# Ledger of designs, part 11: VH-VL binders against Uncharacterized protein C28H8.2

Target 1, 141 residues: Uncharacterized protein C28H8.2, of Caenorhabditis elegans (q09243)
Amino acid sequence: ANFISDPRSMFPKMVRTKNAFHFLQYFMGTFRRMFRNKTEMIEHFNYYDDQVKGTDCHIQEELDFARFKSYFDRYTRTHYNPEIRIIFAIMTKDSSHMTVEFHVTSQSWFGFEDHFHMIIRAVNDENVGWGVRYLSMAFNC
Below, E stands for the ipSAE of ESMFold2; O stands for the ipSAE of ESMFold2 at other seeds; V2 stands for 0.75 times the mean of E and O plus 0.25 times the DockQ between their complexes.

## First folded at step 3 (VH-VL)

Design b04 (from bep06 with heavy chain S52Y S54R E100F Q101G L102T W104Y; framework fv_bepranemab; at its last look DockQ between E and O 0.05; V2 from the best seeds 0.00; counts 0 for: pae O 14.8 > 2, placed apart)
Fold by ESMFold2 at other seeds, look of step 4:
Structure b04 (fold): chain C 141 residues (1-141), chain A 118 residues (1-118), chain B 112 residues (1-112)
Amino acid sequence: as target 1 above (141 residues)
Amino acid sequence: EVQLQESGPGLVKPSETLSLTCTVSGGSFSGYYIAWIRQPPGKGLEWMGTIYYRGSTNYNTAVQSRVTISVDTSKNQFSLKLSSVTAADTAVYYCATDYFGTGYFDPWGQGTMVTVSS
Amino acid sequence: DIVMTQTPLSLSVTPGQPASISCRSSQSLLHSEGRTYLEWYLQKPGQSPQLLIYEVSNRFSGVPDRFSGSGSGTDFTLKISRVEAEDVGVYYCMQSIDLPFTFGQGTKLEIK
């Protein structure tokens, strides 16, 4: 691996792609695969900045990296057959920021189909590449 | 963080129906599984059943014929009804969350004591 | 129903000394997906249960690192490396692999 070494950095210590299309392919691919095991979940979170923040329509306060990891850990224990598709993607003219909306579907342990929308704001850092900076989740809103 | 509060009568007569409410605060309970777990005085814990916020339920076979767990999404409330109670149903009753059905419960309510006596 | 058996049912420990609690299940708690559904809870005097350990060995948020869990299949252990006064209470193991979910009978930890 080609690590960007900075112990004070809030960014993950991995060099990521700077290609927007490849980022989206890897983000969606690792998202689906994290339902398989912990190793795949670690790979998905390699694309999240340590300082990532976000919201969920059912939670009043801002969510952080640890909270998102906890939610995905809990979700993947009891859901299967995930599907994820892009609803829209918008990028700034200088290709430094991107907003993407996904629609996610899955099946729950109790057998009901579940769905939610996920909006990410990603930043293309000159040193590390594309990473998720903000995540908005709408579980059954 | 979601908070839970049990409420209901502390005394119930034998053969009557025990009715409890678990009120969820600090956010919506969308995506939550709510369990009812009871603890007779000085004894261990017994899972009674779990409900998904959309209404699907699983019950402990030991109480299945007498228990009904339901949800009122407009009030952020879950309820437990246990019919035909006897002294054996005297216990502290807890509600507890299992967000996304992970199989472990956090948080728990404070519990409410129900005594069945005539 | 899966029977969960804890030993000992009671133990008394001098502060600073280790404690170990065993939990045995009547059948394997390993799910075909590869997860093992064994949890540990602590119920302090006058309080509701609180989660300590999930999936055998993972400490829940805010749980001190003196607590550790281990085991596989049907045999599980909770260890406290150095017991403190705040650790008193009743410890329960629970399985969530099959319905009904069942708890062990509890292990009461007291300070000498």
Scores: ipSAE 0.000, ipTM 0.548, lowest interface PAE 13.5, mean pLDDT 82
Fold by ESMFold2, look of step 5:
Structure b04 (fold): chain C 141 residues (1-141), chain A 118 residues (1-118), chain B 112 residues (1-112)
Amino acid sequence: as target 1 above (141 residues)
Amino acid sequence: EVQLQESGPGLVKPSETLSLTCTVSGGSFSGYYIAWIRQPPGKGLEWMGTIYYRGSTNYNTAVQSRVTISVDTSKNQFSLKLSSVTAADTAVYYCATDYFGTGYFDPWGQGTMVTVSS
Amino acid sequence: DIVMTQTPLSLSVTPGQPASISCRSSQSLLHSEGRTYLEWYLQKPGQSPQLLIYEVSNRFSGVPDRFSGSGSGTDFTLKISRVEAEDVGVYYCMQSIDLPFTFGQGTKLEIK
């Protein structure tokens, strides 16, 4: 098997899928499950390239893999009942790149409802399949 | 890394309003909750309230009639106002990051001493 | 309001010996989703409080492994396996399950 080495992982990554529909299902499924425990969070971040970059509309510096993971680690400790749905998904003719917008909702333990939009750019790597290369988050911007 | 600094007058007269500012530096505070916690000299800790950076608040019922916590996102500043102060309000006042409103207070500011006296 | 009661209120420990601090809440700190919202803080002399333990037993980043937490329901314990000079200060438990968040009275740890 063609495992991707990631020095930040306690486990080798599994080979990703080259099927766009399965990638979206797995990305959304693992996103919801990361609210359960740390093992599920590791599984979600297996779909992010180690060179992932991104932004949040309120954060002035560029975010990387470690900062995204820290952000979601804190978020999932105080929020529950996650829902995530696709707003749009666009793929290039050669099926090498995809842009997807998600709408995410969750509830805090005080009953506060939170929501945000998440836009990913995913790349279908010839060797390993679909992975997230860029992530933008918009919390009530 | 996010850093917090409290500022305000060290002496406030009885019956007046205590006003403090917490200045946040070292990053964006989008998604942050900021708590105000006080400690009277030689006494324990009292949570006074928490504000979300978008402005929603929760107050300790013991002080809710006198306390207002607010935010100015353009200045990265959070404010505490406590009206009608008495000697019982003499304390060190801390601001702290409240991780998703859970009471996980980290980091804390250095604290600022406020004395209520004539 | 949930009352948090610590015992003892002070203790004096020979360096290298263990220490144990108890915290009792007036109501269960177990949330319906299965987590228990009990934290421990240390305030060293002249410093701001610092987080030691969250959710009963999880050490916060950078906290030495000689600190451990345990308990359930309404009864909780902080243990220090080998007390060192830098552990001097006041220890607070805190509940974060209901508003207002409330602290115990504190336990002062001193070296003999």
Scores: ipSAE 0.005, ipTM 0.542, lowest interface PAE 13.9, mean pLDDT 82
Fold by ESMFold2-Fast, scan of step 3:
Structure b04 (fold): chain C 141 residues (1-141), chain A 118 residues (1-118), chain B 112 residues (1-112)
Amino acid sequence: as target 1 above (141 residues)
Amino acid sequence: EVQLQESGPGLVKPSETLSLTCTVSGGSFSGYYIAWIRQPPGKGLEWMGTIYYRGSTNYNTAVQSRVTISVDTSKNQFSLKLSSVTAADTAVYYCATDYFGTGYFDPWGQGTMVTVSS
Amino acid sequence: DIVMTQTPLSLSVTPGQPASISCRSSQSLLHSEGRTYLEWYLQKPGQSPQLLIYEVSNRFSGVPDRFSGSGSGTDFTLKISRVEAEDVGVYYCMQSIDLPFTFGQGTKLEIK
């Protein structure tokens, strides 16, 4: 895997795909697989910008990369059999920005089906390719 | 930021039922898991149970026969009832968000002190 | 129930020096999917506990990088590379692999 160092973040950045269709396939595929183990969750977060910001309707404070990793780490431990589908996807004509809404369902070990809506804004960086810049979640809201 | 606040009687007589309330503020509580954790004076932490906002519960087997956790959606409140109390139940009682019921407790309420004494 | 044992039970450290706290579980905390369910909490005097580290080595949001967790299976360590005055309190390890969730006895960290 090819990496670009970012001195501000102190982390190398993995080179991703510049193809929007492949990005969505990889994002959704890794999302489903992250329910299996921690290694798959690490792979899913390769598709996020390390400056990613976002919200959840139950958390008043803005979330950052570390908070999203914690959030999904907890979620994947008590939920299984995820289904993710695209509600809509819009991309700018120059293929620089994309907004996608997903509907996610999963089974809870507390004995019920849970669901949430997830909206991402992704940016196609010339050097690293598509990455999630913003993530908004509505979990049972 | 969701905030949790415990409330209770402060003093409870032996053999009576202890009733505590956790009030959730700062947002909708739909989708929340709330845990009750207690701490006897000078001792460590003991998880008592967790409830999902739809009423599903998991309890610590050590207190399972005496504990009931419930939710009142109209008041944004979660309640803990502990029956047949003894001096061993004297503790600070906390409620905490239990993200997805996984044992990751954050944030915690301030805690409420309960003394079991005649 | 999984029993969590911490050593030492108390620790006194000069500011700027490192501190190390050990935690041992009575059975493996490794899940079949390769995740290990061990957390560390800090309770500062007069305050509610706060989450420091989850799944052995992941710092919770806002936790300084001087805190680090390590370990596997049944043996775990919390290290503070350079103790500050605000680090005073009682540290608890916790397992969350199996119900009931159980905590260690706690380790009290004091400044000399």
Scores: ipSAE 0.214, ipTM 0.681, lowest interface PAE 3.6, mean pLDDT 85
ESMFold2, look of step 4: ipSAE 0.005; ipTM 0.559
ESMFold2 (binder alone), look of step 4: mean pLDDT 92; pTM 0.944
ESMFold2 (binder alone), look of step 5: mean pLDDT 92; pTM 0.943
ESMFold2 at other seeds, look of step 5: ipSAE 0.000; ipTM 0.510

Design b05 (framework fv_bepranemab)
Fold by ESMFold2-Fast, scan of step 3:
Structure b05 (fold): chain C 141 residues (1-141), chain A 119 residues (1-119), chain B 112 residues (1-112)
Amino acid sequence: as target 1 above (141 residues)
Amino acid sequence: EVQLQESGPGLVKPSETLSLTCTVSGGSFSGYYIAWIRQPPGKGLEWMGTISYSGSTNYNTAVQSRVTISVDTSKNQFSLKLSSVTAADTAVYYCARTYWGASDAFDIWGQGTMVTVSS
Amino acid sequence: DIVMTQTPLSLSVTPGQPASISCRSSQSLLYSDGKTYLEWYLQKPGQSPQLLIYEVSNRFSGVPDRFSGSGSGTDFTLKISRVEAEDVGVYYCMQSIDLPFTFGQGTKLEIK
């Protein structure tokens, strides 16, 4: 598939690579940099409204894109030293698609440890390399 | 445009509980942290504690056995209760907001409310 | 708890002259995220404190460029290149790297 021609495709603003582990390293590094530099998610990834989902488990509500972005941007601004763990990674036999779940823990400035879960679906585009196609996050779960 | 305004009784008797309210106006405070900071007459600043919009709190160990901070999201209010007060608790009490772009600095402060502990 | 110590406790300056205030922390304010959690506040007479400087050297919005912060680790300095009458008040340094948040004892700046 050619994600360059698909207007719904998500491409990170990072080095593009055909190697899945290199891609995951850069993806995780980008999240660490967002926490360190207090930058917005959109500065690092080209998202489209239908490619991201947020959920707030405390209030039992699905977040639209604007609220999702606000929650994540607020989270990165109020938290430090993210620890990103891969819970699972499943790749198709032909290395064209990958689904990865992350568990992210970080320290709030209050000193509390907070966390969220994140699932990405990534595709190895023949012209670009690995890129995120879908992102889902759960807050207060 | 966001403003913070403290209110309280002004005078409290020794051994009683001091109750102060901070009202947020001029904008949303959802996703912010609010701190209570006090200043005894002629002395420096002392951080009392902070609370998030979700109700998570941290307190200064010097007062943690006597202090409770809470939030009422329906009224856009944060409150501080300090039990068993003494003359040493006489101070101007401020509420202040965490600044998200400035590494947890306090960018907006209320005008302060004077509390005198006296019989 | 992190102890913040300011020197001098007071200083008097003729308008247009520079002023320098030092702040020392009992432990490093540099965090593993690469940031140093030191702020400076000014409390003018009869007013609430206001933020001047965050992360050692960054001026808060609206703060004149005659204010500058510097330092690293445990030793920090606030400088005013040309003191104006509006600068009278008490200056406080604060650390926000660890709880409880702690302030220096304050430095009173007066005009001669």
Scores: ipSAE 0.000, ipTM 0.506, lowest interface PAE 15.2, mean pLDDT 79

Design b06 (from bep06 with heavy chain D98H E100Y W104D, light chain D98Y F101W; framework fv_bepranemab; at its last look DockQ between E and O 0.44; V2 from the best seeds 0.00; counts 0 for: pae O 12.6 > 2)
Fold by ESMFold2, look of step 4:
Structure b06 (fold): chain C 141 residues (1-141), chain A 118 residues (1-118), chain B 112 residues (1-112)
Amino acid sequence: as target 1 above (141 residues)
Amino acid sequence: EVQLQESGPGLVKPSETLSLTCTVSGGSFSGYYIAWIRQPPGKGLEWMGTISYSGSTNYNTAVQSRVTISVDTSKNQFSLKLSSVTAADTAVYYCATHYYQLGDFDPWGQGTMVTVSS
Amino acid sequence: DIVMTQTPLSLSVTPGQPASISCRSSQSLLHSEGRTYLEWYLQKPGQSPQLLIYEVSNRFSGVPDRFSGSGSGTDFTLKISRVEAEDVGVYYCMQSIYLPWTFGQGTKLEIK
């Protein structure tokens, strides 16, 4: 894997895949692995565009890349044994855009089982491949 | 930055129900859990219970029969109810987020003193 | 319940000298996923507790590097390399791995 580095970034970028099925497998695989440690988290965040935007139903402000990293960092500190599966995936005819809904299940420390839905919009960039442009998280909404 | 603030009556009569509210303000809530912790005057800290963002609760067995913690996500409010109070329940009551990152949240509210007396 | 035992319960320190506080748990705080859930809090006079150290040794943002945490299993230590006047208060260790979450008795730090 090649890194697209930014010295100011905690998570250097890697070149992605243009194959939609590989992107989904890698996205889900790295999502599960980011719960192991901070080093593994780098691999997952490489699938998010720097300009990623999105929402959470309990937060009125639009979220950006830094805020998503903050949320996932906090989530992975309190949760383990994640599972993620696709609910639906829709792709444009030219394979340039996709929308995917995931169901995420995890065990929280302190005896809780949590789950939520996550919707991404990804674009297949001509230079680097598939990356998440928009992310919506639906925790208890 | 996000703040947690406890509110409720400062004086509660014995045998009544103590009812407190924790309000999240000043930004986004991302701690995922709110804990209620109390401190009797001049004593140490006691965890009473925790509630998840989805409304699931865990309680300290010492108070489990008397405590109810709930959430109203539309108001960003978490509630503590403690029934059948006695003088032993006199304490400063705190709400806190147990896990936070990047300084986005203060882990503890300012606390509110509740005195149980006639 | 996991009993958290702090030693000493009171500590009087000359400014600029080191301080060391021990915390022992009645059971291991190591979670099966590999993290150890021990925190240290400081409650300054008239204030709410504030987080100093999480996961044994990680300083929370804004905590001076003269504070350090160490330990494993059931034995943990908070050290202050050079005590300053602003460090006065009560220090608590806490475990957050098994319910109920429990605190140590507290260690009151004073300046001589």
Scores: ipSAE 0.005, ipTM 0.556, lowest interface PAE 11.3, mean pLDDT 80
Fold by ESMFold2-Fast, scan of step 3:
Structure b06 (fold): chain C 141 residues (1-141), chain A 118 residues (1-118), chain B 112 residues (1-112)
Amino acid sequence: as target 1 above (141 residues)
Amino acid sequence: EVQLQESGPGLVKPSETLSLTCTVSGGSFSGYYIAWIRQPPGKGLEWMGTISYSGSTNYNTAVQSRVTISVDTSKNQFSLKLSSVTAADTAVYYCATHYYQLGDFDPWGQGTMVTVSS
Amino acid sequence: DIVMTQTPLSLSVTPGQPASISCRSSQSLLHSEGRTYLEWYLQKPGQSPQLLIYEVSNRFSGVPDRFSGSGSGTDFTLKISRVEAEDVGVYYCMQSIYLPWTFGQGTKLEIK
């Protein structure tokens, strides 16, 4: 029996955390570690919703899961020593939604420090927990 | 098809400032890096500096006091200015994208010859 | 600055025979993150340089499999298993682990 696979079969949806604070801790931790190797990058993408959408300020197209995975695969090949910090966060009273803005810095293999802002909107699924549903990136724009 | 194309004055007098432009065509270079590399006639390659799309720069210490690289994101153009030129600055000047940022981009432009002579 | 030294500086081969070019760096090119930033470029007569190999042994897209790279630390080798006429040109190794990025002095490959 032959089977058909889509690109996301390498990143199956897994149980996450239902605690907002733990979600941010895990998201930031896996973001830092994904610069080490492909396995760590797969772990980071576990925190993304299957239907995640978003934008990059320099790209005219809406990005989806596969595009973000490709984008970060390229980015992690060219950068090291990532640092990520929260500059703004807000959550609904029922803990169903949150919006977070991050500031990311890293050293480029091209010999300078790069930085960008990243805004996520995350949704708390009652069965699997928090997942990123929207991600917008701004590289010096 | 993504192409890099250099343009320059061809001939510059000693002590003047050399200005070169690199134009990116056929696609977006967002998030990519552009390097300037030169090659004097009959000699090897020398990296001069690199700029990110955001405008962050790094320069070879041998030329850092004389070189400025800038980007115009509205035109997808990169510029190199080299001040106080001498005969030693005679070279073919290339702009190039670094490997990890290339995707569909060509690694190198075709080069522009600059001669410094009185 | 890291000095990159290539040997030989010139090489003549009969078509179909193998060729080997060595590159030595004055310092290790291995980064603490486990990557080695050594690349090989080919400049054909009258043309701009083109990337052949990145991170020591990875062939760039479109590069024929007769090209291979190997090495570690400070010692690297580019091999061409069967030299063809289109392989003529000057080969350069390059390090990009530390600024300034530096190239070897080049190895000229000719057919005889």
Scores: ipSAE 0.032, ipTM 0.600, lowest interface PAE 6.6, mean pLDDT 81
Fold by ESMFold2 at other seeds, look of step 4:
Structure b06 (fold): chain C 141 residues (1-141), chain A 118 residues (1-118), chain B 112 residues (1-112)
Amino acid sequence: as target 1 above (141 residues)
Amino acid sequence: EVQLQESGPGLVKPSETLSLTCTVSGGSFSGYYIAWIRQPPGKGLEWMGTISYSGSTNYNTAVQSRVTISVDTSKNQFSLKLSSVTAADTAVYYCATHYYQLGDFDPWGQGTMVTVSS
Amino acid sequence: DIVMTQTPLSLSVTPGQPASISCRSSQSLLHSEGRTYLEWYLQKPGQSPQLLIYEVSNRFSGVPDRFSGSGSGTDFTLKISRVEAEDVGVYYCMQSIYLPWTFGQGTKLEIK
């Protein structure tokens, strides 16, 4: 909270972790917490690089930080009781990059039980630690 | 940009089944929910039901016994079937999207007029 | 079902003057998680409806700032600070808190 800055002020203002295990636990923990209210979303997005890019498997347009934030802002408005778990995690031999697949489930306020997969590619920056560089959201892919 | 187009017959006889198709183009619909909404001439809007990419549905209780909404993911098409139609089912029928069940419909198709007449 | 009642059902407004449309719900639209699920749509002549306002007061992308929404619980208002010719059409409120999702009867806005 006291270490969270404006997300548009470049993420290096808050120290991330260089430990891969801690990064994954904090990423998942802050992911769940952003469903509580909008202010918790800032904490989760501190783990995303400002230059983050990504795709949805059925949308060809490249997604950026603002679009991911908008997506999760809308998603958390209508969903609750999130569960997130790791399907797999792979790290390069030099511990500089990792790829992680998550499975997310949640309940909709409008009568649907929903789920999707997320695949992240994260890099371990020498100065700031692990951050998400690429995010793919997969619904029925 | 996602685009929707409704298609189907403009005239249906009473007691028969109304069958409409919503075709989604300009992207993927896997992250969208498709709703069917109708508007009788000169009257207001009525939500009929919503379907997810995975085939999960919710229907308006007023039409639940007569309505079936389905999806064909290989064709990016959603279908509406309304059985045992009467003159009260005469309306413009719209399909509309909402992203991840947010309840705010955008975009809408252009609509297709269906008349139930002898 | 939640009944949505709009007032007035029709109004004529001199260009440049304000307009106000009321929407009353038969039950509170405030969910226990703290959000209020009330939308406003505009259907211009010969067009499909388009989203104007979501969650009571948030303007949808591309909606001019002369449109504003307010209210809480069961009473909601859409205001147009200065009506323009392009604003003619039928305005609908909609609740999305409980199934079935329901619309108001519509309010026809005309220029006089």
Scores: ipSAE 0.000, ipTM 0.549, lowest interface PAE 12.6, mean pLDDT 81
ESMFold2 (binder alone), look of step 4: mean pLDDT 89; pTM 0.930

Design b07 (from bep06, 13 letters changed; framework fv_bepranemab)
Fold by ESMFold2-Fast, scan of step 3:
Structure b07 (fold): chain C 141 residues (1-141), chain A 118 residues (1-118), chain B 112 residues (1-112)
Amino acid sequence: as target 1 above (141 residues)
Amino acid sequence: EVQLQESGPGLVKPSETLSLTCTVSGGSISRYYIAWIRQPPGKGLEWMGTIYHSGSTNYNTAVQSRVTISVDTSKNQFSLKLSSVTAADTAVYYCARSPYWTGELDYWGQGTMVTVSS
Amino acid sequence: DIVMTQTPLSLSVTPGQPASISCRSSQSLLHSEGRTYLEWYLQKPGQSPQLLIYEVSNRFSGVPDRFSGSGSGTDFTLKISRVEAEDVGVYYCMQSIDLPFTFGQGTKLEIK
């Protein structure tokens, strides 16, 4: 399925996971590359896993949802069957960070959009004080 | 009071496409997910798939290549289409509401019996 | 796929006596956030299923106090403290931690 069954409920556990900070440091390694129309399967990582299996075809942006959707709509307009990898980092109240990675195929994208909205709503909940600091996308690399 | 009601042909021929509609009344669909669950005669329950009002879907891998769930928000209707049916698809089909992708199917339709036979 | 196994497959109970139904999953239903995604449904004869219990032990709105759920990890139990005539039907456990969502095979409860 490559997406979280209840992304809103996962958030509190993820902010308590110290090992997820290692993934943030890895993904902070600053590469913007032109994505290619080259199909590659990219794996969803478990946040307990210290190893990330990824490509160098990442677009790194600090994005709100509207900007993210704009980029995504452009990509899907030009690619009929995209396979995508979505990575985002969540800033917590104690200034720690966590990374969440999704591997999404074209078939699962329509399901992922609602999960992503749930995550963003949870992260932007004023009562919790969380925020999305970093969002990275990788496409058919 | 929220109510869900299924409708569609009771008899479908082998190799044809099964088409069902679920109509929601008494409540807004914009905050909820709709799942389709089926039950063959004398058997247990099988989840088919779930859709949100935006059109986003998840399907059971067992039927993924044959199933399509869609939504018409102007009519408060959800549709299930299952192609290339066989006798194994004979079942009562239910639609049910969920506040999450992850279940808590809190309200169910009455179910509609579909028989696949020539 | 997560396989859900129920025991017993059927039981007959005298009115007012307790009933207990077990559900076992092929892998843990405990999610990383600390929640366990196990639900119980009741299907009365000739009717649609109805939600009884969510997240292992929480009764859905309107469900009588005589119903209780318990368990953790892979082993779960639904208990009815005093069975009433309206409790007759087939009970299903369901996992919703991972796709596809899967149900147990069902346990038929009858009154003697």
Scores: ipSAE 0.000, ipTM 0.501, lowest interface PAE 17.4, mean pLDDT 67

Design b08 (framework fv_bepranemab)
Fold by ESMFold2-Fast, scan of step 3:
Structure b08 (fold): chain C 141 residues (1-141), chain A 119 residues (1-119), chain B 112 residues (1-112)
Amino acid sequence: as target 1 above (141 residues)
Amino acid sequence: EVQLQESGPGLVKPSETLSLTCTVSGGSFSGYYIAWIRQPPGKGLEWMGTISYSGSTNYNTAVQSRVTISVDTSKNQFSLKLSSVTAADTAVYYCATEYLPYGSWFDPWGQGTMVTVSS
Amino acid sequence: DIVMTQTPLSLSVTPGQPASISCRSSQSLLDSEGHTYLEWYLQKPGQSPQLLIYEVSNRFSGVPDRFSGSGSGTDFTLKISRVEAEDVGVYYCMQSIDLPFTFGQGTKLEIK
């Protein structure tokens, strides 16, 4: 399958909506689905190297795209049933940009509850609606 | 509001590969998911699989070894290929948009295309 | 796979009278965030299915208020308060909490 969208686009527009609340519901729904489909998450969103950042606070290392992809693919295969909570959100007055921080908890296949923090930066395209421009995940913090 | 239209050969011989196309119009499909659902004559609905515009797929395990869904974003077209067909694959095949805000639901649906597997 | 079981498989109703259709899932459709992924569809004769209800009780755009959904966990009900001629068709429940998505076997509604 070919990704032919603008090379600067990181994520597909998940739905054609200008309503930020509906966009966030759609984003959270898509994210839950990635845990359900363990093999497709990173490929699904067609990430670009400069738009995805991972960190592992235990080893105090920032994960480049290749390591982040491997890390998160492994994480989604070993965890299920994510619970996503918004802990911070800020939107520009004109509704053109939004930054949202999530706290994600999930059940480990081995019986433990794990968590991580996720930040997205989203932009509102006049003709299409909200789309994710940047994604960051912090593990073991 | 997007519109969907299925097209296919109508008749396929046993053991061959069925190929169907879904054309999406009325807007960009970027940000949508497209699902294929089939309905054998007089029977219920069976979800076959879903694809995103980026090409990520989810398949029903019952058909996973035989089904491939693909996308051509330049033409707003989605395709389903089902290999090694038998009479049990005779059905109306639908494509539908899949929305994810409160679970996954299908709306709108295409009109469906009838596929008969017969020698 | 989650199995969806509908009862009855068919019913005939006099116009203006109520109708009730039940749907039971083999496991809970409630997620960790409190959402229940149960949808209802109607397929009118010769037409494609159309969405009626999502997340148990939310009426889809354009769906008349005589349709209502209720339930929790594994037991769900679709109710039509006053059946009209345009309501004839086959009703399906669907779960979308887990892959593969599965439908009930369908309930055919006819007018006496």
Scores: ipSAE 0.000, ipTM 0.518, lowest interface PAE 16.3, mean pLDDT 78

